VHH binders against A disintegrin and metalloproteinase with thrombospondin motifs 9 (ADAMTS9). Designs and how they scored, part 5

Target 1, 201 residues: A disintegrin and metalloproteinase with thrombospondin motifs 9 (ADAMTS9), of Homo sapiens (Human) (q9p2n4r1735to1935)
Amino acid sequence: LPQNCKEVKRLKGASEDGEYFLMIRGKLLKIFCAGMHSDHPKEYVTLVHGDSENFSEVYGHRLHNPTECPYNGSRRDDCQCRKDYTAAGFSSFQKIRIDLTSMQIITTDLQFARTSEGHPVPFATAGDCYSAAKCPQGRFSINLYGTGLSLTESARWISQGNYAVSDIKKSPDGTRVVGKCGGYCGKCTPSSGTGLEVRVL

## First folded at step 13 (VHH)

Design r2 (from q2 with Y103W)
Fold by ESMFold2, look of step 16:
Structure r2 (fold): chain B 201 residues (1-201), chain A 121 residues (1-121)
Amino acid sequence: as target 1 above (201 residues)
Amino acid sequence: QVQLQESGGGLVQPGGSLRLSCAASGFTFSSYYMYWVRQAPEKGLEWVSNIDSGGSSTYYKDSVKGRFTVSRDNAKNTLYLQMNSLKPEDAAQYYCAKDLEYWSGEPWDYRGQGTQVTVSS
């Protein structure tokens, strides 16, 4: 069985983008092969729970009074906010890229992402410029359930910025991660030291 | 260098009025939100009001709404605060503050020396 999309071309004579079964770390995994008309196809995982459960956000509102955390930290459409954070964006993901030699998600590949507002936001990333009072509003969500993959326990996030704060919750089985991240201004991303390593279930 | 000079403070009786001014230089005044903040003895800085760069949108702390009016004159690089119906709890050092470009700094780090507002009993 092929172990990457280039082998699918070689062993099966295939030249069409699509879903193929690959032998990865001794287990069968369904991988979307993109760029099959080229010599350098790329491997993606189709996210079974889709855009609604796989997204990244840099929140665009900033409090007029940045020294408070109003509404017990809840997001409000009618907040006393400036709607002018220029780094803001929202991206949702139908598929994510995986490097099969390192078993790492390539968070910056946005080929199968949809950016519905503002700047593209990499997978597993969130931030804002909402408050100096540790009141994060930016959100990300990861749901790998049904893909045959889970995140390893080593995955860590790092926060950067003034008053930066993150609240990241991981499921025990590594298929779900949600985060709230922000500051004045603040952002969280996977640590470069750990990346987003996955394993085949 | 950013320079902000507040004036117009003083002693007033409860129910009285004052108009504060803030002369700005060393930056493009018309490009920034401007703030009024205040500090009472033994307390931190407290947001009072702010105004967008063009002067069309104004925002107020709840306790001063309807009594205070912020405005600006971009041709004169000047910010104003009209304070009416003053109360003893309004007594404080009042500062004019320039909006902070994000990714660095503290809230209201660029402010003047302030002007004292005292409300007598």
Scores: ipSAE 0.419, ipTM 0.786, lowest interface PAE 2.9, mean pLDDT 91
Fold by OpenDDE, look of step 16:
Structure r2 (fold): chain B 201 residues (1-201), chain A 121 residues (1-121)
Amino acid sequence: as target 1 above (201 residues)
Amino acid sequence: QVQLQESGGGLVQPGGSLRLSCAASGFTFSSYYMYWVRQAPEKGLEWVSNIDSGGSSTYYKDSVKGRFTVSRDNAKNTLYLQMNSLKPEDAAQYYCAKDLEYWSGEPWDYRGQGTQVTVSS
């Protein structure tokens, strides 16, 4: 059985992009092979829950007073605030790229991402410039349920930027992660040291 | 290139007053919120005050409310901070800073060299 998309080409004579079953870490997983007409096809995981639960956001609103955290940190889009944060954006994901050798998600691959607002935001990333008072508003969501994959225990996020804070929650099985990140200005991203490593369930 | 140059600092007794100025160049001054931040010895940078691009709205750190007044003259590309009733805890290096637009790894990246304010009897 093929272990990557290149092997699919070799063993099956396939040249069309699409879903294929690959043997990954001893189990059959459905992988989308892109660029099958080339010598370097790439592996993607189709997210069952798609855009609704797989997105990354850099929140665009900023408080006038950077030391405030109104409404106990709850988001209010109708707030009397600044709406001129140019780094803001919202990206949702239907597929995510995976490196099957390292078993890491390549968060910066946006081939199958849709940016509905502002600038593209990498997978598993969030941020804002809302407040310097530990009041994060940027959000990201990961749902790997149904893919046969989950994030490993070693998967972690780092906070970057001014007064950056993050609140990240991971499900016990590692298939669901939600994060709230921000600062003035701040973001959270997967740690480069550990990467966004996944395991086969 | 963004340039900010603070001036007006000095030594004053408690209860005294100082007026800081910041000369700005290298960007459209009138289009940006401007900030005053300060750094006391062995402390990090902290926000003191900011003012909107037009000068119509001002905001202050609680500890300086009623004592400090931020203003700007967009025709002169200058930011001001009137500091009255100065206290020893106000002693710090004061910086003028341009509004943040993007991710930054360092606090208040666009700031001047600062001006020293010392409050001592």
Scores: ipSAE 0.428, ipTM 0.755, lowest interface PAE 1.4, mean pLDDT 93
Fold by OpenDDE, look of step 13:
Structure r2 (fold): chain B 201 residues (1-201), chain A 121 residues (1-121)
Amino acid sequence: as target 1 above (201 residues)
Amino acid sequence: QVQLQESGGGLVQPGGSLRLSCAASGFTFSSYYMYWVRQAPEKGLEWVSNIDSGGSSTYYKDSVKGRFTVSRDNAKNTLYLQMNSLKPEDAAQYYCAKDLEYWSGEPWDYRGQGTQVTVSS
């Protein structure tokens, strides 16, 4: 059985992009092979829950008073806030790139991401410039359920920026992660910078 | 170098009025939100008011709404704060501050030396 998309080409003579079953760490996983007409196809994992539960957001609203956290930190999009944070954006994901050699999700690959607002935001990333008062508004969501993959215990996030704060919750099985991140201005990203380590369930 | 110089402070009785001015230089004044903040004795800096770059939108701390008016003259690189119906709790060192650049500094790092407002009978 093929272990990567390049082997799929070699073994099956396949040249079309699509879903293929690969042997990954001793188990069969469904992997989307992109660029099968090229000599360097890439492996992607189709997310079962899609856009609704796989997204990254840099929140665009900023408080006029950066020292407050109104509404107990709850988001209010109808607030009289500044809306000039140029780094703001919202990206959702149907597929995510995986490096099968390192078993890392490549969070910066946006080939199958949809940016509905503002600037593209990498997978598993969130931020804002909302407040300096520990009031994060940026969100990210990861749902790997049904893919056969989960985040390892080593998967961590770092906070970057002024007054950066993060509240990240991971499910026990590592398939679900939700995070709130922000600051003045701050963000959270995977500790590896461009990747998240995953394991086969 | 960003320079901000506040003036207009003084001693007034409760119910009195003051008009603060802030002369700005060293940056494109008309491109930035400007802020008024204040620091009372034994308290930290607190937000009072801010105004957008063009002067079309103004925002105020609840306790000063209806009493204070922020304005700006971009041609003169000057920020103003009209303070009416002053109360003892308004007594503080008042600072004008330039909008902070993203990912750098503390809120209101770019501020002047301040002007003292005292409210006493």
Scores: ipSAE 0.856, ipTM 0.954, lowest interface PAE 0.5, mean pLDDT 95
Fold by ESMFold2, look of step 13:
Structure r2 (fold): chain B 201 residues (1-201), chain A 121 residues (1-121)
Amino acid sequence: as target 1 above (201 residues)
Amino acid sequence: QVQLQESGGGLVQPGGSLRLSCAASGFTFSSYYMYWVRQAPEKGLEWVSNIDSGGSSTYYKDSVKGRFTVSRDNAKNTLYLQMNSLKPEDAAQYYCAKDLEYWSGEPWDYRGQGTQVTVSS
């Protein structure tokens, strides 16, 4: 069986973008092949739970008093806030790109993302400019359940920025990750040293 | 260089009033939110009030709402705080502070030397 989308094209004579079964690390994996009309097709994983469970957010509200963490850190629509963080955005994902050589998710490929608010936000990232009191409001969600993939234990997030803080929770099977990230201003992103590595289940 | 100069502090009895002023220079005053913050001895800076760049939206710490009024005159590069019904817990050094465009430093790093408000019962 083919091991990447280029082999699908060469071995099967396929010329159309679509879902194909590939042999990855000795196991079958369903991969969406994009760009099949070219010599440089790209491999994507279609997310079974789609946009509702796979999203990245830079939260747009900023506290008038940045030295507090009101409501015990809960998000409130009636906060004493400015809605003026210009870097804010919300992106949701139907598919994510995978580099099959390194088994890494390419978080910055947004071809199958939808940005419904503000700026595009890479997969597995979140941030805000809400508070200097370690009160993260930006959220991301990853749900790989049903894709045949899980994150390895090597996947780590880093916090970047002034007063940056993150609260990252991973499921034991590596298929679900949720995060709250923010600062004054702050964000979280997968570590460049570990990347966002996956394995075939 | 950003410069902020507070004035108008003094000694008042509980229930009294003071009007603070802050003269600003070295930046485009009308482009920024401006803040009033205060500091009691051996305590950190505490947010009191802020006002948007145009002066139309004002915001207050709950304990001063209804007693304090922030305003600005962008033609004179001046921020004001009208303080009515003063309480002993309002006694502090009061500072005006410039908002940060990108929030890269400490909250209210750009502030003046302050003006002392003392409330004596």
Scores: ipSAE 0.450, ipTM 0.795, lowest interface PAE 2.6, mean pLDDT 91

## First folded at step 15 (VHH; from q2 with S31R)

Design s6
Fold by OpenDDE, fold request of step 16:
Structure s6 (fold): chain B 201 residues (1-201), chain A 121 residues (1-121)
Amino acid sequence: as target 1 above (201 residues)
Amino acid sequence: QVQLQESGGGLVQPGGSLRLSCAASGFTFSRYYMYWVRQAPEKGLEWVSNIDSGGSSTYYKDSVKGRFTVSRDNAKNTLYLQMNSLKPEDAAQYYCAKDLEYYSGEPWDYRGQGTQVTVSS
């Protein structure tokens, strides 16, 4: 059985983009092969829950008073805030790229991402410039349930920026992660720099 | 070099009025939000008001709404704060501050030396 999309081409003579079953770390997984007409196809994982639970956001509102955290940190669109954070954006993901050699999600690949607002935001990334009072509003969500993959224990995030804070929760099985990140201005990104390590369940 | 110079403070009775001015230089004044902040004795800096770059939108701390009016004259590189119906709790050192760049410093780091407002009968 093929172990990557390139092998699919070699073994099966396939040239069309689509879902294929690959043997990954001893298990058969469904992988979307993109660029099968080329010599360098890429592997993607289709997210079962799609963009509803797989998204990254840089929140665009900034408090007029950056020294407070109103409403116990709850997001409100009617906040006493300015709405001009230029880095703001919202991206959702139907598929995510996986490097099968390193077993990492390539979070910066946005080929199958939809940016509905502002600037594209990488997978598993969030941020804002909302407040300097530990009041993160940027969000990201990861749901790998049904893909056959989960994040490893080594998958971590770093906070970057001024007054940067993060609140990240990962499910015990590593298939679900939600995070709130922000600062004045701040963000959270995967600590590996390029991606998140995953394992086959 | 960003320079801000506040003026117009003084002693007034409760219910009185003052008009503060802030002369700005060293940056393109018309491109930045500007802020008024104040520091009362034994308290930290607190937000009072801010105004967008063009002067079309103004925002106020709840306790000063209806009493204070922020405005700006971009041609003169000047920020104003009209303070009416002053209360004893308004007494403070008032500073004008430039909107800071992202990932840079503390809120309102770019501010002048301030002007003292005293409210007493």
Scores: ipSAE 0.865, ipTM 0.959, lowest interface PAE 0.5, mean pLDDT 95
Fold by OpenDDE, look of step 16:
Structure s6 (fold): chain B 201 residues (1-201), chain A 121 residues (1-121)
Amino acid sequence: as target 1 above (201 residues)
Amino acid sequence: QVQLQESGGGLVQPGGSLRLSCAASGFTFSRYYMYWVRQAPEKGLEWVSNIDSGGSSTYYKDSVKGRFTVSRDNAKNTLYLQMNSLKPEDAAQYYCAKDLEYYSGEPWDYRGQGTQVTVSS
């Protein structure tokens, strides 16, 4: 059984992009192979829950008073605030790239991402410039349920920027992660040291 | 370098008025939001008001709404704060501050030396 998309080409004579079953870490997983006409096809994981639960956002609104956290930290898009944060954006994901050698999600691959607002935002990343008062508004969501994969215990996020804060919650099985990140201005990204490592369930 | 110089402070009685000015240099004044902040004794800096780059939108702390008016003259690189119906709780060192660049420090890092406002009968 093929272990990557390149082997799919070799063993099956396949040349079309599509879903293939690969043997990954001893289990059969469905992987989307992209670029099958090339010598360097890439492996992607189709997210069952798609855009609704797999997205990354850099929130664009900023408080006029950056020293407060109004509404008990809850987002209000109708706030009387600045709406000119140039780094703002919203990206949702139908597929995510996976490096099957390292078993890491390549968060910066946006081939199957949809940016509906502003600038594209990498997978598992969020931020804002909302407040300096520990009031994060940027959001990201990961749902790997149904993919056969889960995030490992080593998967962690780092906060970057001024007054950067993050509130990240991971499900016990590692298939679901939601995060709020932000600052003045701040963001959270997967740690470069550990990456966004996944395991086969 | 960014330079901001506040003036116009002084001693007034409750109910009195003051007009603060802020002379700006060292940056393109007309491109930035400008802020008024104040610091009372034994208190931290607090937001008072800000104005967008063009001067078309103004925002105020609730406690000063209806009493304070922020404005700007971009041709003169000057920010203003008209303070009417002053109250004792308005007494503070008032600073004008330039909008902070992203990832460039703490809020209102770019501010002047301030001008003292005292409200006393």
Scores: ipSAE 0.830, ipTM 0.944, lowest interface PAE 0.6, mean pLDDT 95
Fold by ESMFold2, fold request of step 16:
Parts: C-alpha cells; structure tokens; sequence
Structure s6 (fold): chain B 201 residues (1-201), chain A 121 residues (1-121)
C-alpha cells in the first residue's frame, strides 16, 4: 500500500482528492489526500468528531480589573470586561494536516479549518488577555478518537507572554486533549522542540 | 514621556467627600482608558475604577459603587474621581493610571506619584 499521497498518485494513477488507505509505520491509516491534481499533494486526517470537538480560541474579553480571577475561574460572558482584545479569534477544524515523515501535526495549516470570528488560530492553540491573576479563559480542544491516531507522550505545550498560564489535560490514550490558556497577555502552543507528534494506533 | 500628576487628597472624617484630579501629558489622553487604583500600607495595588476613552462608560469596584464617580475632561487632559461617603477602608494612596498601549508591562505600570487620602476615626 502507498506510504503517502504522492505514492497514491503514482501507484494508482489517482488524480482525485479524497480518502485513501496508506501504510504508515507498518499500520493502515486513512488519509485525506488534497491537491492530487498537482505534483505536491498534502496529507490530512479527517477528524471524526469534527468542528464541535476540535477548535482553538484566543478569547476576546479582558477584565476591567486584571488583578482578579472572578467566578472561581469560570467563564461568564457578562463579566466586567472589555471586548477589545484585537488578537482574538476562533477556528474549528474538520481535518488536520500531518507530516508523515516526522509524524507531526502541522498546526498552522488551516485549509480545512473555519474561522468563525476574529483571527485564524492554529490547531492546539489557546490564549487570552483576560487577567494577570493566572485565570485562563482561552480554550482549545483536540479529539482524535476514531482517526487511528493518538498524541505521543512527547507532545507538550509551552506558555508565552506576561503572566502566561496553561492548564492542559490529556486523556490516558492520547486521543483527547483540552487546554485552558491565557495571561496578560498569554498563549499556549505546542513546543517547537517536541512538536505535536502522533502515532498510529 | 508619559506624565501623570494626582492631586486633591487630604484628611477627612468618615462620611466626608474628596475630589481627586489627575493631570495627564506626554500621550494622546483621549485615546486611552484611564484608571484609578489605590494602595494601603503593606498592601498591593487595588483597582478602584476606570473609564473608557470617550468618557461614556464607567466601571467600579463593588465596594465603592454608588459612592465614587469617575469622569474625564479630554479637552483638559484631566481625570477625576469624586469620592463621597468616605469610609476608613478607603484610606490609601490613590494613583491615576494609563491603560497599556501594548501587550508589555504590568497592570498600571504608567501611573503617577499618587495623592494620599486619610479618613480619621
């Protein structure tokens, strides 16, 4: 079986974008091949749980009093807040791009993402400018269940910015990750050193 | 060079009133939210109130709501805090602070030297 979308094109004479079964690390994986009419097709994984469980957010509200963490850290859209954080955005994902050589998710490829408000936000990314009191409101969600992939133990996030804080929760099987990230202003992203590595289940 | 100068503090009895002023220069005053914050001895800075750039929206710490009124005069580059029904708990050094222009710094980095409010028992 082919090991990437370029081989699908060569071995099967295929020119149609779509789902194909590839042999990856000795295991069968369903990969969406995009750009099959070109010489450089790209590999994507279709997310079974789609947009509702795969999203990235930079939250747009900022507390008038940035030194507090009201509501025990719970989000309330009726907070005493300004709605003027211009870096805010929300992106949700139907498919994610994967580099099959490194087995890394390419978080900045947004070809199969929808940005419903504000700026595009890369996969596995969250942030805000809500509070200097370690009160993160920005959220991201990853749900790889049913894709045949899970995150490896090497995947980690870093926090960047003033008063940056993150709370990242990974499922034991590596298929689910949720994060709350923020600061004044702060953001969490996958570490560039480890990347967002996956393995075939 | 941001310059902020607070004035109008003093000694009053409980239930009394004071009006604080803050003269601003070195920036376009009308483009920024402005803040009143205060600091009691051995305590950190505490948010009291703020006002949007145009002066149409005002916000207050719960314990001063209904007693304090923030306002601004953009033609005079001046911020005000009218303080009524003062309580001993309001005694503090009061600072006028400029909103952050960008992502750097701590909350209220751009503030003046402050003006002392003392409420005698």
Amino acid sequence: as target 1 above (201 residues)
Amino acid sequence: QVQLQESGGGLVQPGGSLRLSCAASGFTFSRYYMYWVRQAPEKGLEWVSNIDSGGSSTYYKDSVKGRFTVSRDNAKNTLYLQMNSLKPEDAAQYYCAKDLEYYSGEPWDYRGQGTQVTVSS
Scores: ipSAE 0.313, ipTM 0.723, lowest interface PAE 3.6, mean pLDDT 90
Fold by ESMFold2, fold request of step 16:
Structure s6 (fold): chain B 201 residues (1-201), chain A 121 residues (1-121)
Amino acid sequence: as target 1 above (201 residues)
Amino acid sequence: QVQLQESGGGLVQPGGSLRLSCAASGFTFSRYYMYWVRQAPEKGLEWVSNIDSGGSSTYYKDSVKGRFTVSRDNAKNTLYLQMNSLKPEDAAQYYCAKDLEYYSGEPWDYRGQGTQVTVSS
C-alpha cells in the first residue's frame, strides 16, 4: 500500500488531486493528495470537524487601560478598547498539511485555510495586544478527532512577546487542544524544538 | 530618542483648574496614541486618559470624566490635559506617555520627569 502521495502516483498511476488511503505506521489513513499533476505532491489531512473547531486568531481589540483584566478575562464587545491592532487576523482550516516522514504538521501551509478577517494566522497559533495584565483573548482550537491522528506528548507551545501569556489545554488523548494566548503584545506558537508532532492512533 | 517634557503643574485649591502640556520629540508624534498617567505617593502608576493619533477620540478614567479633557496639536507635537474641578485625590506626579509598539517592561513609554499637581486644603 502507498505510504505517501508520490507513491500513489507511482504505484497506482493516479494523477488527480483527492482523498487516498495510505498505510502510515501500520494504520490506514485517509490523506488528501494535492498537486498530483506535478512531481511534488503534498499530503493534507482533512479535518473531520472542519473550520468551526479548527481555527487560529490574533485578536484585534486592545484595552485603553492595559493594566487591567476586566470581566474576569471574558471577552466583551463593549469593552473600553481600541480596535486598531493591525496584526489581527482569523484563519479557519478544512485541511492541514502533514510531513509524513517526520509526522509533523506544517502549520504555515494555508492552502486549505480560509482567512475571514485580517491577516492569515498559522495553524495552532493565537495572540493579541489586549492587556499587560495576563489577560489573553486570542484563541486557537485544534480538533483532530476522526482523522486517525493525535498530538504527541512532546507537542508544546511557547509564548513570545512583552507580557506574553498562554493557557493551553490538551485533551488526554491528544485529539483536542484549545489555547488562549496574548500579551501587550504577545502570541503563542508551537515550539520550534518539538514542532507539532502527531502519531497514528 | 524619544523625549517627553511635561509642564503646567502646580499648587491649586480644591475646585481649581490646571492645564498640563507635554512637548514631544524624537518620534512621529501623529502616529501614536498618547496617554496621561499619574502617580501619587504610596501608589503605582494609574491611567488617567488617552487620545488617538488623530485627536478625534478621547478616553478617560471614570473618576475624571467630565472634569478632565485631553487634547493634542499634531502640528506642534504637543499633548494637553485640561483639569477642572480638581479634588485632593487628583494630587499626583503627572506623566505623558507614548503608546508602545514593542517594548518590554512598562505598559506605557513614559520618560519625562513629570509635573507635580498638588491640591491643598
Scores: ipSAE 0.055, ipTM 0.553, lowest interface PAE 6.6, mean pLDDT 88
Fold by OpenDDE, fold request of step 16:
Structure s6 (fold): chain B 201 residues (1-201), chain A 121 residues (1-121)
Amino acid sequence: as target 1 above (201 residues)
Amino acid sequence: QVQLQESGGGLVQPGGSLRLSCAASGFTFSRYYMYWVRQAPEKGLEWVSNIDSGGSSTYYKDSVKGRFTVSRDNAKNTLYLQMNSLKPEDAAQYYCAKDLEYYSGEPWDYRGQGTQVTVSS
């Protein structure tokens, strides 16, 4: 059985992009092979829950008083806030790129991402410029359920920026992660500059 | 270098009025939100009001709404704070502050030396 999309081409003579079953770390996984007409096809994992639970957001609203955290930190989009944070954006993901050699999600690959607002936001990334009072509003969500993959224990996030804070929750099985990140201005990104490490379940 | 110079403070009786001014230089004044903040003795800096770059939108601390009015004259690089119906709790050192650039410092780091407002009978 092929272990990557390049082997799919070699073994099956396939040239079309699509879903293929690959042997990954001893298990058969469904992988989307993109760029099969090229000499360098890429592997993607189709997310079962898609856009609804796989998204990254840089929140665009900012408090006029940066020293407060109103509503006990709850988001109020109808607030009289500043809306001039240029880094703001919302991206959702149908597929995510995986490097099968390093077993990492390439979070910066946006080929199968949809940016519905503002600027594209990498996978597993969130931020804002909402407040300096530990009041993060940016969100990211990861749901790998049904893909056969989960995040490893080594998958971590770092907070970056001014007054940057993060609240990240990971499920015990590593298939679900939700995070709130922000600052004045701040963000959270995977600690590894190369992506998020995953394992086969 | 960003320079802000507040003026117009003084001693007034409760119910009195003051008009503060802030002369700005060293940056493109018309491009920035401007802030009024104040610091009472033994208290931290608190937000009072801010105004957008064009002067079209103004925002106020709840306790000063209806009494204070922020305005700006971009041609003169000047920020104003009209304070009416002053109360003893309004007594503080008042600062004008330039909007903070992203990822840089504490809120209202770019502020002047302040002007003292005292409210006493």
Scores: ipSAE 0.868, ipTM 0.959, lowest interface PAE 0.5, mean pLDDT 95

